VHH binders against Probable E3 ubiquitin-protein ligase HECTD4 (HECTD4). Designs and how they scored, part 22

Target 1, 370 residues: Probable E3 ubiquitin-protein ligase HECTD4 (HECTD4), of Homo sapiens (Human) (q9y4d8r3627to3996)
Amino acid sequence: SGGDPTYAFNIRFTGEEVHGTSGSFRHFLWQVCKELQSSSLSLLLLCPSSAVNKNKGKYILTPSPITYGEEQLLHFLGQLLGIAIRADVPLPLDLLPSFWKTLVGEPLDPEQDLQEADILTYNYVKKFESINDETELEALCAEIASQHLATESPDSPNKPCCRFTYLTMTGEEVELCSRGRHILVAWENKDIYAAAIRSLRLRELQNVECVTAVRAGLGSIIPLQLLTMLSPLEMELRTCGLPYINLEFLKAHTMYQVGLMETDQHIEFFWGALEMFTQEELCKFIKFACNQERIPFTCPCKDGGPDTAHVPPYPMKIAPPDGTAGSPDSRYIRVETCMFMIKLPQYSSLEIMLEKLRCAIHYREDPLSG
Key: E = the ipSAE of ESMFold2; O = the ipSAE of OpenDDE; V2 = 0.75 times the mean of E and O plus 0.25 times the DockQ between their complexes.

## First folded at step 6 (VHH)

Design q1 (from d08 with I100T Y105S; framework vhh_8h63_2; at its last look DockQ between E and O 0.01; V2 from the best seeds 0.00; counts 0 for: pae E 19.9 > 2, unsure alone 64.6 < 65, placed apart)
Fold by OpenDDE, look of step 6:
Structure q1 (fold): chain B 370 residues (1-370), chain A 120 residues (1-120)
Amino acid sequence: as target 1 above (370 residues)
Amino acid sequence: ELQLVESGGGLVQAGGSLTVSCAASGFTFSKYAMGWSRQAPGKERELVAGITSGGYTYYADTVKGRFTISRDNAKNTLYLQMNSLKPEDTAMYYCAAKTTYSGWSRYDYWGQGTQVTVSG
């Protein structure tokens, strides 16, 4: 409080004065998001299907009982989401669609959300659902037993069987019903077994306890009624933006200081270099330039608004370098992160531009570390 | 003795709808996968739709989106709702029960069939 009303709290850095929408603030948000996604806190878990391309690197809330401390962190996560919305600072979070659905109160799809989160379990359930007779069930059980150290039934030591247990996402074996460890999957109850597994995963994905904490935090920042107005996708976009950099969009919204034109040779080298960058490199570039990895999804320009309608620090600005001493090629790129301003020397070639940009994005990952 | 008795067949105009039913007896209906097959004159019998004991459904590509297979275990009855019928759907429709290990296309028991005729 006490500054920009878009912020819910005041951040103070030791040895540095932080005012308003500073680059340091954005960096702080970035760091917090990275920490929240770290394995050390165990708040977030890579979804079982994270190896699938579309879900690569996607997280879910860890489906386990939470401590008081964890609850507070989840509450804080909610607050961050609220701050992101209010300040229009996209957070570098990669959360599965099921999270956003649950957050806004949309019911999960028992097929789609299961498949997206845990394709192995999805396929497993489908196998049981698709069985047409007892013989097929036996065959399936035999297959499963061959893959897993099948527990031999004391009553039928030679018959592979499944029991009413399954592994949680955290790797714990749980009973799917009362005394499930002692109940064999048979033709008569196979559908119940499949349904129970599905239900387990859906409950884990819903994660009511953790989401409640997140919602509470969010509600402390923004009216929760807003959630009823947003789709899950809209919620994701407003909080986290796009997970990729649209270079054309960036270019279209870039401002040049007096004396610089888009047609200038070194400016052409600049954009040429960025066009050669991978998405990872582009993200690092944005981080270097404004201390965030993503750009906002919202564009007032789409509604016919002026460029000035963008939330600071947007748009990106290109400016001449400080000072005139020395060859341009010997100079380094400098940035004013608070303004999203790049002070760009007049490098003499695309090669030099590329080199200097790559150096810049690799050396200054943490502006507070120097 | 396992018995399957189909009903509900008849003459329908192209684009029309029809529901055929199969009354099952002589076995525990709820434990078995059921299906519908059809046979047109001069053609081989083909699977139209199947449903497992758990309600999982299968449809042939030719009827997908138009036909719906369902079951009422309390009534020991299998249904096939046929929408958007085409002349090509004209056939004797047979109810089938699956009791042995086989693919979706193979069933062990069949009814006598009910005739469905779609006029162009």
Scores: ipSAE 0.000, ipTM 0.188, lowest interface PAE 16.2, mean pLDDT 85
Fold by ESMFold2, look of step 6:
Order: structure tokens, then C-alpha cells, then sequence
Structure q1 (fold): chain B 370 residues (1-370), chain A 120 residues (1-120)
């Protein structure tokens, strides 16, 4: 709508202390993380493998020269990671393992990390590595030339060839070596060509410029030396939490409103239906109910404080629906997302509960409440 | 979300010129490769021209020297200047954006298209 997005984000964090129990704060983090992963900003890029359903929905830092605004946003991302650690509030960021490796300084694996990030380029490279003679090379180059990525050999008209160039993840054609636009791929150098493409992709995943900006932001919040003590997985867990919904935890910490009890028949149908959900469906349910994709699974009262009974920072609440119009089975589930409150009709069977819950998670793409 | 809207198509005499444009929204235009493809009735879709985020261009052999792709990142607009038009250029022209980059040039999002018709 106008203005610098990092300025707006900074003002909100500066003017408001972090409170892990507030529904509005958790909603704010959800909005911020969704905007950071938005194609509108191009700050994060869906990993190329996601186009063929590998690591679908996982992002990397866009490997391109950064503008001032992008540097500010990456710095802000680093600050969010630090705040998540200090406040023990998970960020709903879906980042590829290579990001976490580069953040903590663990080296990338030339086979595994390339395959995880860009399976299409991995397979392309493997084709050159696996051919047995020049006839196979010519056939491969002819196949590639139909995509306008190769040129004809100067030694023989209509003999397809490739040059030492490749497209970056942002679509820029680059030379794979000095004067690569003038070097033909031949049998003698095909393995060098393949290795150069691997190296290009690994440098893009390493993404030193962008990672440096993220680390600078992180360092403004926590001592950067901590990164030498953490594995990539530990860093992800401390910033983004568990990648799955723990239904037993959710059930144990749900509050029932207006005289409802856990043992009420429709409440038992509710939990029975959720037990039948996949993890993907459970994540959609959490998004529907409170606009969050992850919740912390730690309880701050674990050290035997003033009360052995405890309330989690952001408990789910179940309440009866507003009003009495029509039969319960004809009504739809409504939510108050700022309060994580579900207004649940007294559905007459597990089958109806399951139907209504699945309808709600498939047709709710944004928060219900203003 | 992401939206690509083509305009500027129409009827043109053979040998004439036409510029089609594509207004882009819902993404950071300057960070993505863009392109034009075309599809004539009964034929397969053909890549016509592409331009990287860094400004490098490439063209199909059938249009090289006649067509010029360009982008204006300040206006979030992609252009295709088509000169020396031939009846064979008659097709629906689609704006495309690439959101993933792999070993093969593939565009992931397409507009609704704008019709270009070239008569003799």
C-alpha cells in the first residue's frame, strides 16, 4: 500500500514487547512470515525441486544481487530468528535444510543438497556424467538443442553442441568459466562442464551475500558465536519449532467454554475426527482456527512453579455456536482466530463432524475475523 | 495473487509492426525471468522470446532479428516489439513468468493471452 515494509515491521517490534501468550502477536508473526515467503517480495524463492513435487513448499534465499531494500528485509529476517530464540516463539518459515546448513556454517553436500534443492539440474548434470561415447553426447546435445539451450557445432553443420554456459536460478545466462560462451562441450571436457554446473548451483545455495545479511540481523539480537554450537536441525528447532502438530499436546491443553466438557459427545467426535487427519490436514486446521501453522510445544511452567496445573501461552478454546437457528448438523463451524476459539455445533455423529471439519479447512484460505 | 495481463494485440497487415505488452502484479517483477510464447490454432505452444531478471534476452529462430523483448521494471511491464510480421506469426501470444529455475527453460505462470492476426 505504500512505504518501506521493513520500516513498518521494525516499528511494530520496537513499540511492542514480545508476549508469547497473545493471539494478536502470534497472528502478527504469521502475517510477517507469510509476507516474507510471498512471491511479491522475491526475497525467498521456492526451491526448484518443488516444481516437480520434491520438497514442495520449501524456500531458499533468492540467489541474486540484493538491493538495499532486500538487504534490510534479510537483516530483519535475521532479527526475527533471534527474537524467536529469545522469546521461545516459533516462526512459521518453511526453509530448505541447505539454508540452515549455510546459516550455521556447515558445508553443503555436492550430491544431496543439489538433489534436494534442484532435482532437474541434478538430473541434467547426471546425463552428461553417464554418457559413454561421443555419439551419445551428440544425441544428448540434440535433445537439449530442441529447448534452445544449445548451438550448432562450427565443425559440422546441424551437429548440435552446448557451450560452457548455464542459467542461474534467477534466469541469468552466465559463463561457467572464463570465455565459456566460446567453449564447446565436447567428449574431452564433458565432465568439467558437469562439474561447473554443480559448482554454480552450490554457490547459489551457499548464497554468501544474502546469508551474511541474515547473520548480521541475527547478531544484533543474540551472540553470533552461538551458531558455532548448533547443528542445522537445532537452529531450525529453536527458531521455527517442530514441523508437526502434536495432537496429544493440543488436546491436553484445550479449554472448554460455557459449560462444555471434554467428555461431551460432540467433543469426543471432534477429537476423533482430528485423530483421522493427516499432518497436512492438521496444519490446515491450525491455520483455519488461529492463522498459525506452528505452535510451540513447550510449557513455561515445567520447573514446578507456583502451580502444577498450567495453561499454555496460546490455548485452543471450544465454545458453543452463536444462536440457535436450525439443526446443529446444518450449521458450519465458525472461529474467532485472534482468540483461537472454535464455535462448534453439536454435530450428531463422527461422520458429520469429519465432513464439516474437512469442509472448513478446504474453504478457509485466510483469517475469519477482522 | 500473481497476475499477468496481456494487451496490444489486433489485426495487422503482413510486413507491419505491432507491440504487445504485459502488465504484471502480485510478485516482485524485477526478480523473475519473463517471456512470451504463442500458440496458433491446432499447433503446440512455442516459446518466442525470453528475458532474464538481469536483462539478457533470447529468441526463437523463427523470430530472431524481427522481434525484440524488453522489460520496464519501474512499470512492472513486459513488452514484445514485433516487426516485419508474417501470416505465420498469427497466434495467441501469452506472457509468462518463471518462478523456478532448472536445467530446462520452463515458465510456470501464464496470462490469458492477446490475439495477433496478420493478414496478407
Amino acid sequence: as target 1 above (370 residues)
Amino acid sequence: ELQLVESGGGLVQAGGSLTVSCAASGFTFSKYAMGWSRQAPGKERELVAGITSGGYTYYADTVKGRFTISRDNAKNTLYLQMNSLKPEDTAMYYCAAKTTYSGWSRYDYWGQGTQVTVSG
Scores: ipSAE 0.000, ipTM 0.156, lowest interface PAE 19.9, mean pLDDT 76
ESMFold2 (binder alone), look of step 6: mean pLDDT 80; pTM 0.812

Design q2 (from d08 with I100S S102K Y105T; framework vhh_8h63_2; at its last look DockQ between E and O 0.01; V2 from the best seeds 0.00; counts 0 for: pae O 17.0 > 2, grease 25.6 > 24.2, placed apart)
Fold by ESMFold2, look of step 6:
Structure q2 (fold): chain B 370 residues (1-370), chain A 120 residues (1-120)
Amino acid sequence: as target 1 above (370 residues)
Amino acid sequence: ELQLVESGGGLVQAGGSLTVSCAASGFTFSKYAMGWSRQAPGKERELVAGITSGGYTYYADTVKGRFTISRDNAKNTLYLQMNSLKPEDTAMYYCAAKTSYKGWTRYDYWGQGTQVTVSG
């Protein structure tokens, strides 16, 4: 269809900005962010390091020329970031730190950002930078040639060699310099070769065309001058919420129903169990407890009461379970997600608390089930 | 500078006992959960035992009843008493800590480890 597909969506979001946060609006944003991170749209690419379980599940902007339609979708992504800031509604986007750096204009670190995005290419480059003599270079090039797909003729009369070419993050072979397909890597140019590969990856991470489209969309919602005052982390926090669960903050913003105390043994087991959780498990706990994978960093609830907490989902609330049927250890943890309330049995040990919490975060299919 | 220094590893006969310890510095030891992880050659690292800031303990099923974790907050030292050792307990043992870094909790910070080898 013609026109701008984000125009109709943009009108709908504008209407919702004036009424504040609602559950249906937050769920809609979750669905949109899930779809934007799908491979069917080609806007976002899993970072290459994810193939070796580094920064697993983190995305970058796809570093390729974009169509007009893709440009419009990137503009829409920028608008979503702006709406998240204005409405104080965190987006569940899993973007690599280099994205946030480029968005706010902070320079990329040629060592750290390359390692985070593409550790395999980083290690490959370091091998060439560490070679001490021509014999080591020839051995390295032979090793590399023997590991490639079978497009190399076994009857080739030449020594194994590397040329001034490399694969882009999208799998395209490109020349690293003019006539690079005809230039062999040799001792005298090995450092130039390594530098050229670094430059290719850093240009892909900078991704000027795509970032410009995202910034244009963002600028239609908020003044771009704000980006000069925000760190990459602050930008991520204001748009996507905490990428990590801060247990000290969560505990400080937890309220206990009358009759319960923070010093009660099962409450100490509860916090002790969460101290043992990985960040992945903590995120699943937050999803179980309030139907979100991220929580805001700022909460104005100085006195700890819900009527002083103006930022959902805080405060977290801990309450006793309904009724007293049977042993506490035989009960399951119940939750009222709309209230961020945990109905916590008086479990008799840390081991049982861990077991029950892990059961709750792994086997709940309906986050609104009480 | 945050440091975790493991010691006490060595060669022990099957059925024997060994205590490993971890000296911690550069953070408020008593505030955070601590644990022991181990890694045998060719296997994934696993958490073997944990102890919360309040002193409550957790054990992997493979060591429960045989291993005892403890902490001395006055000496900033974590201990693992290993009894009834089996050849499958042979591994590099790492002290692990969950510490704060610039307001964020960092997980599984460790030193170089101490080797425990069980023969027999």
Scores: ipSAE 0.000, ipTM 0.374, lowest interface PAE 13.7, mean pLDDT 77
Fold by OpenDDE, look of step 6:
Structure q2 (fold): chain B 370 residues (1-370), chain A 120 residues (1-120)
Amino acid sequence: as target 1 above (370 residues)
Amino acid sequence: ELQLVESGGGLVQAGGSLTVSCAASGFTFSKYAMGWSRQAPGKERELVAGITSGGYTYYADTVKGRFTISRDNAKNTLYLQMNSLKPEDTAMYYCAAKTSYKGWTRYDYWGQGTQVTVSG
């Protein structure tokens, strides 16, 4: 939903009958998520620590005043999260834990969440917190001045000093207090300075305004009381699933149509090929097969339920190919994305299987065209 | 409209304790740093204590160890607990809100103040 012509998508929600049984629907959700994460919208940005392995590729909500249009998009994001939960369609979103904490109303950890989101700022703050005397402060300021074109104090042109300013996550220099640009960091106020920086980052991570919009959207789809029952991690898993493909899990839940067995040679080739795939390739495979990049984290089977208790399109299904004409090795893999069904020819070797699978996952950029 | 309303001031004997409160409205209290300032007769207004949106606190040297600033975001209320009060602590105490996130060029908002008088 949203009336801003600047945005390329609009969704009408029907309320009670939201389900992910359609391959096209799942693809749509995928596209929307990609668009929301696009740099063109600037709704999400990579966290400062995104280069660190643990948080590689993780996003946060942009900490800036939001326009009406942006608010609507955030509302829409909330709706998507709700849809994901209701339809068991995991969204390809990579959001930092701080987002999920704020979403469910859990307070941020001023140490852990700061460190996780912005290690540079974290370390910067820690330096000021750890100094023991004025000499150490001077040394620290000298170091900082050497790295940053620190403005010379008019009163002491030769003394490197810091001022009560810092960069926002969006790269804007802001004052940390009234007239902060004119206030030097000194021994007497260094702790205030450090605290102010920490507070700035935490406020940015909390991003209450944006999260409020997201919550409002979410609340339009599911009862918000549900949020009080979920941990941040649970919320993430229910909305976005796992960011990787568990191949063993997939295999364990795969159904074979009549006439096919797991022990069939070409089926063995199939799984052998997937075992050789990178996580990226596996994600592409899932996208090819069912129009989503992730698989749900929740499995009714964990609760002792039958495999039939899975929410469509799960489980994955392997079926014979359509028709009998020609050599199996000349045939292509076909899929029915709505059912997560793979029509798999009886390829004669692992090499051929691998080639055909790789071709399938790379050529089909638009599953809706096939 | 942003409003800050101080309360809890009064007469207290030297060595006594007093807690002043500030009720905030008209803005998202939890997002902003808050502070207490005081002004004694014939003196300039001075910062007494501050608390960031993240809950980090700082104090003037004159009150350090005696005063405690705290906040209840659920109640949109700022507190200043004053212990071991001295006659020199006699002043009008003002609640202040820092409402600018993207810079501090904006003037802070102040309440009307609450009078604290410490008798010797």
Scores: ipSAE 0.000, ipTM 0.177, lowest interface PAE 17.0, mean pLDDT 85
ESMFold2 (binder alone), look of step 6: mean pLDDT 82; pTM 0.818

## First folded at step 8 (VHH; framework vhh_7yz9_2)

Design s1 (from p3 with G103Y K104T E105R; at its last look DockQ between E and O 0.13; V2 from the best seeds 0.00; counts 0 for: pae E 22.5 > 2, grease 24.5 > 24.2, SAP .68 > .668, placed apart)
Fold by OpenDDE, look of step 8:
Structure s1 (fold): chain B 370 residues (1-370), chain A 119 residues (1-119)
Amino acid sequence: as target 1 above (370 residues)
Amino acid sequence: QWQLVESGGGLVQAGGSLRLSCTASGFTFSTYAMGWYRQTAGNEREWVAFITSGGYTTYADSVEGRFTISRDNAKNTVYLQMNSLKPEDTAVYYCAAHDIYSYTRYDYWGQGTPVTVSS
């Protein structure tokens, strides 16, 4: 219930104790994104290039016929993208550039986008495009046959040959033309073969049906005309932000409350500790502090605006702990996730600070309890 | 009902130019690869030019440098610009739409448009 005025709508959570409407909302978005990325839904697929450590961790929409239920989920994904833009809440999604191009209506590059998504297929096609004679073709076919991608020619049982079939990104063998499984790749048609494979991958990457559903969802939240004004990269950044934490940026945009100063010793310990954190730990810290894994990388301050112009919950705030009981070193770090506020005890050393921070980010199981 | 309609064929002198058009209806044009083919009496149909859904093009050696295939998805139309025409280019030219997904696996073919190049 309730929410920040920057949000498009209020979300009601039933049956759970939720602290902070804004924090809970962000957590909700995070959870939904994780679920949408789940292999159980099969809506997203790791790009084939990831198998060879190119664009590792980047996803594409699964290129297959979709059910009504899946279409609704894709529509919902579009709505989430719209909400992300309106609320300035970056979503933890890692989608390949080709997705963003298609989303904003920019045509795919048949070279670059293919190479990025499926470098193996790209190289495969390039080999066929680069051969100079029949002998080279035979050699290439022999090589492919050794990798179990070719069959013996019915006319020449001793000569391996390729046929007009190829594997989809989902692993299904498809014919590249009518009766393609019966058509041999030969010198005279090798360029058609290569072009057909390119066409297959580009169609898969475009995924017009799925993207249409996503766009429809997006359009229900924001005017689609906005897409014509955004580059693919801008769209990505506005919806998903950066997949890493820029600590310098975070530090530069942190507010200190109740008389705290950046030069205070325990504040120096705080930043010193964060400097020792891995990116994974930093993401966990942000999750701990404000219930999201990513933070915006833009601010009105860059354009000469006041710090007060930040969209809530930004900026991060550091405040003293509540109460005065006990030694500072015995206290735990507390957070108000809805406000992105860290209540930080005056720990006496960097070592203690580091320990307490690591404890906070690893042992708190319920981000909604803070 | 799907349809491919070719146009632009006719008589032209050697060295001349023609522009063929093929307009598609009844299917999602933008997702199909498009091809131009030609056939002479008594011979098999041969491919001339191919354009993917993403706009990648390829040509038969016999027409490379002289012919240009292009598409306009907004108009559901594929074009074949034929320059420097030769008598050996005389044929019936066919437009085809190729579905390379396993979902339908159907090729759509036009009825053809005749091109005659006189010496």
Scores: ipSAE 0.019, ipTM 0.319, lowest interface PAE 5.7, mean pLDDT 86
Fold by ESMFold2, look of step 8:
Structure s1 (fold): chain B 370 residues (1-370), chain A 119 residues (1-119)
Amino acid sequence: as target 1 above (370 residues)
Amino acid sequence: QWQLVESGGGLVQAGGSLRLSCTASGFTFSTYAMGWYRQTAGNEREWVAFITSGGYTTYADSVEGRFTISRDNAKNTVYLQMNSLKPEDTAVYYCAAHDIYSYTRYDYWGQGTPVTVSS
């Protein structure tokens, strides 16, 4: 768990032969993805819109010069995406659509992608684009200046917002043109000012240096020609799965073992309980049951019926518990995460099923716990 | 000493295509971002498309999917491929060079090339 990317590949190359080792592999991938999105690692940046509670929890590649070590990690990220496609094991990465667009080479939308990534900058640019005369410009610049001066600290230089400067997504003030610190925004240059800010943000989202490293890693695992065949959404779905748990899909891809029937009363309670779960609870359930928070959207079986060609982790299997000691209602739900198998006691009511499932997702979150 | 020269404008039927070219001289083309703008009589210039020195492109909503901007740094030329033209695309099209990336002040504009789309 939590090992170096090189170490993880060495383990995989040297001899995983039995399904029994797949649970630790999934846990390792989950841990790596958590670390990649960690605030303690500078590789990924929460999109600026998240600061105003929009696209909360979505990341972009940090738009700053990268170290050699960060370049290696980005290369590994690319390899991870390729492995996810080849193994059909979704990664819990929460990246903005702009990342997926740049990965497959689709142009960024100067309105939608900017708004999704940085709504405050988008609104700022739109204010300058919406004015029709010099009087409106002067009023806007006065408003900006009054807000800037009111928020200045004693140690900050006085930097009126009406000059050709702007903050990068990492907080660095940059000149939008040569001598930008000395150029006032005026009617004759307002459109150039707005365009320069938009270009800065789009360049940061495009992030050519970092995306090149990711594509290099991806190319070591899969043919890069695939990128010309996939939309950004399809690329996200094939690498990260659905960020939303679809119960109808899960139910269609569930098999019942050892004489169990879909129509058995406790099986109906099971699905009824999951229908009452929030998406957060459903993600925890998937993690508990098979060590993944997301599930694939594609399956070789046409309708989710019985099929040996199911992609991992499917099918989910529901089986009776081992033994008959004690009341079913007193037992815990057991799982075999490598097999996506749930040993489900014959609980007597929906209410008890709900209780036991919620207990399981809170007390059995660690997929490697015994 | 510097010049931006647009060419390729003309008259075309609706649904047709034109390719505009803008050739630069007298400055270092490869470090400039390039844009296309258009203007109808009595109105302000409207942004159409933009291409960075690195080749990233953006488009106005009104032309996205129909127009493609590209550049050839070896020929000091930026292009605008205009497909599925509509009568509302009728305008004088201007090429511009923007010194956003070198921090030198920029203000290079072409003289414009007229485009007329007949219904």
Scores: ipSAE 0.000, ipTM 0.099, lowest interface PAE 22.5, mean pLDDT 76
ESMFold2 (binder alone), look of step 8: mean pLDDT 84; pTM 0.843

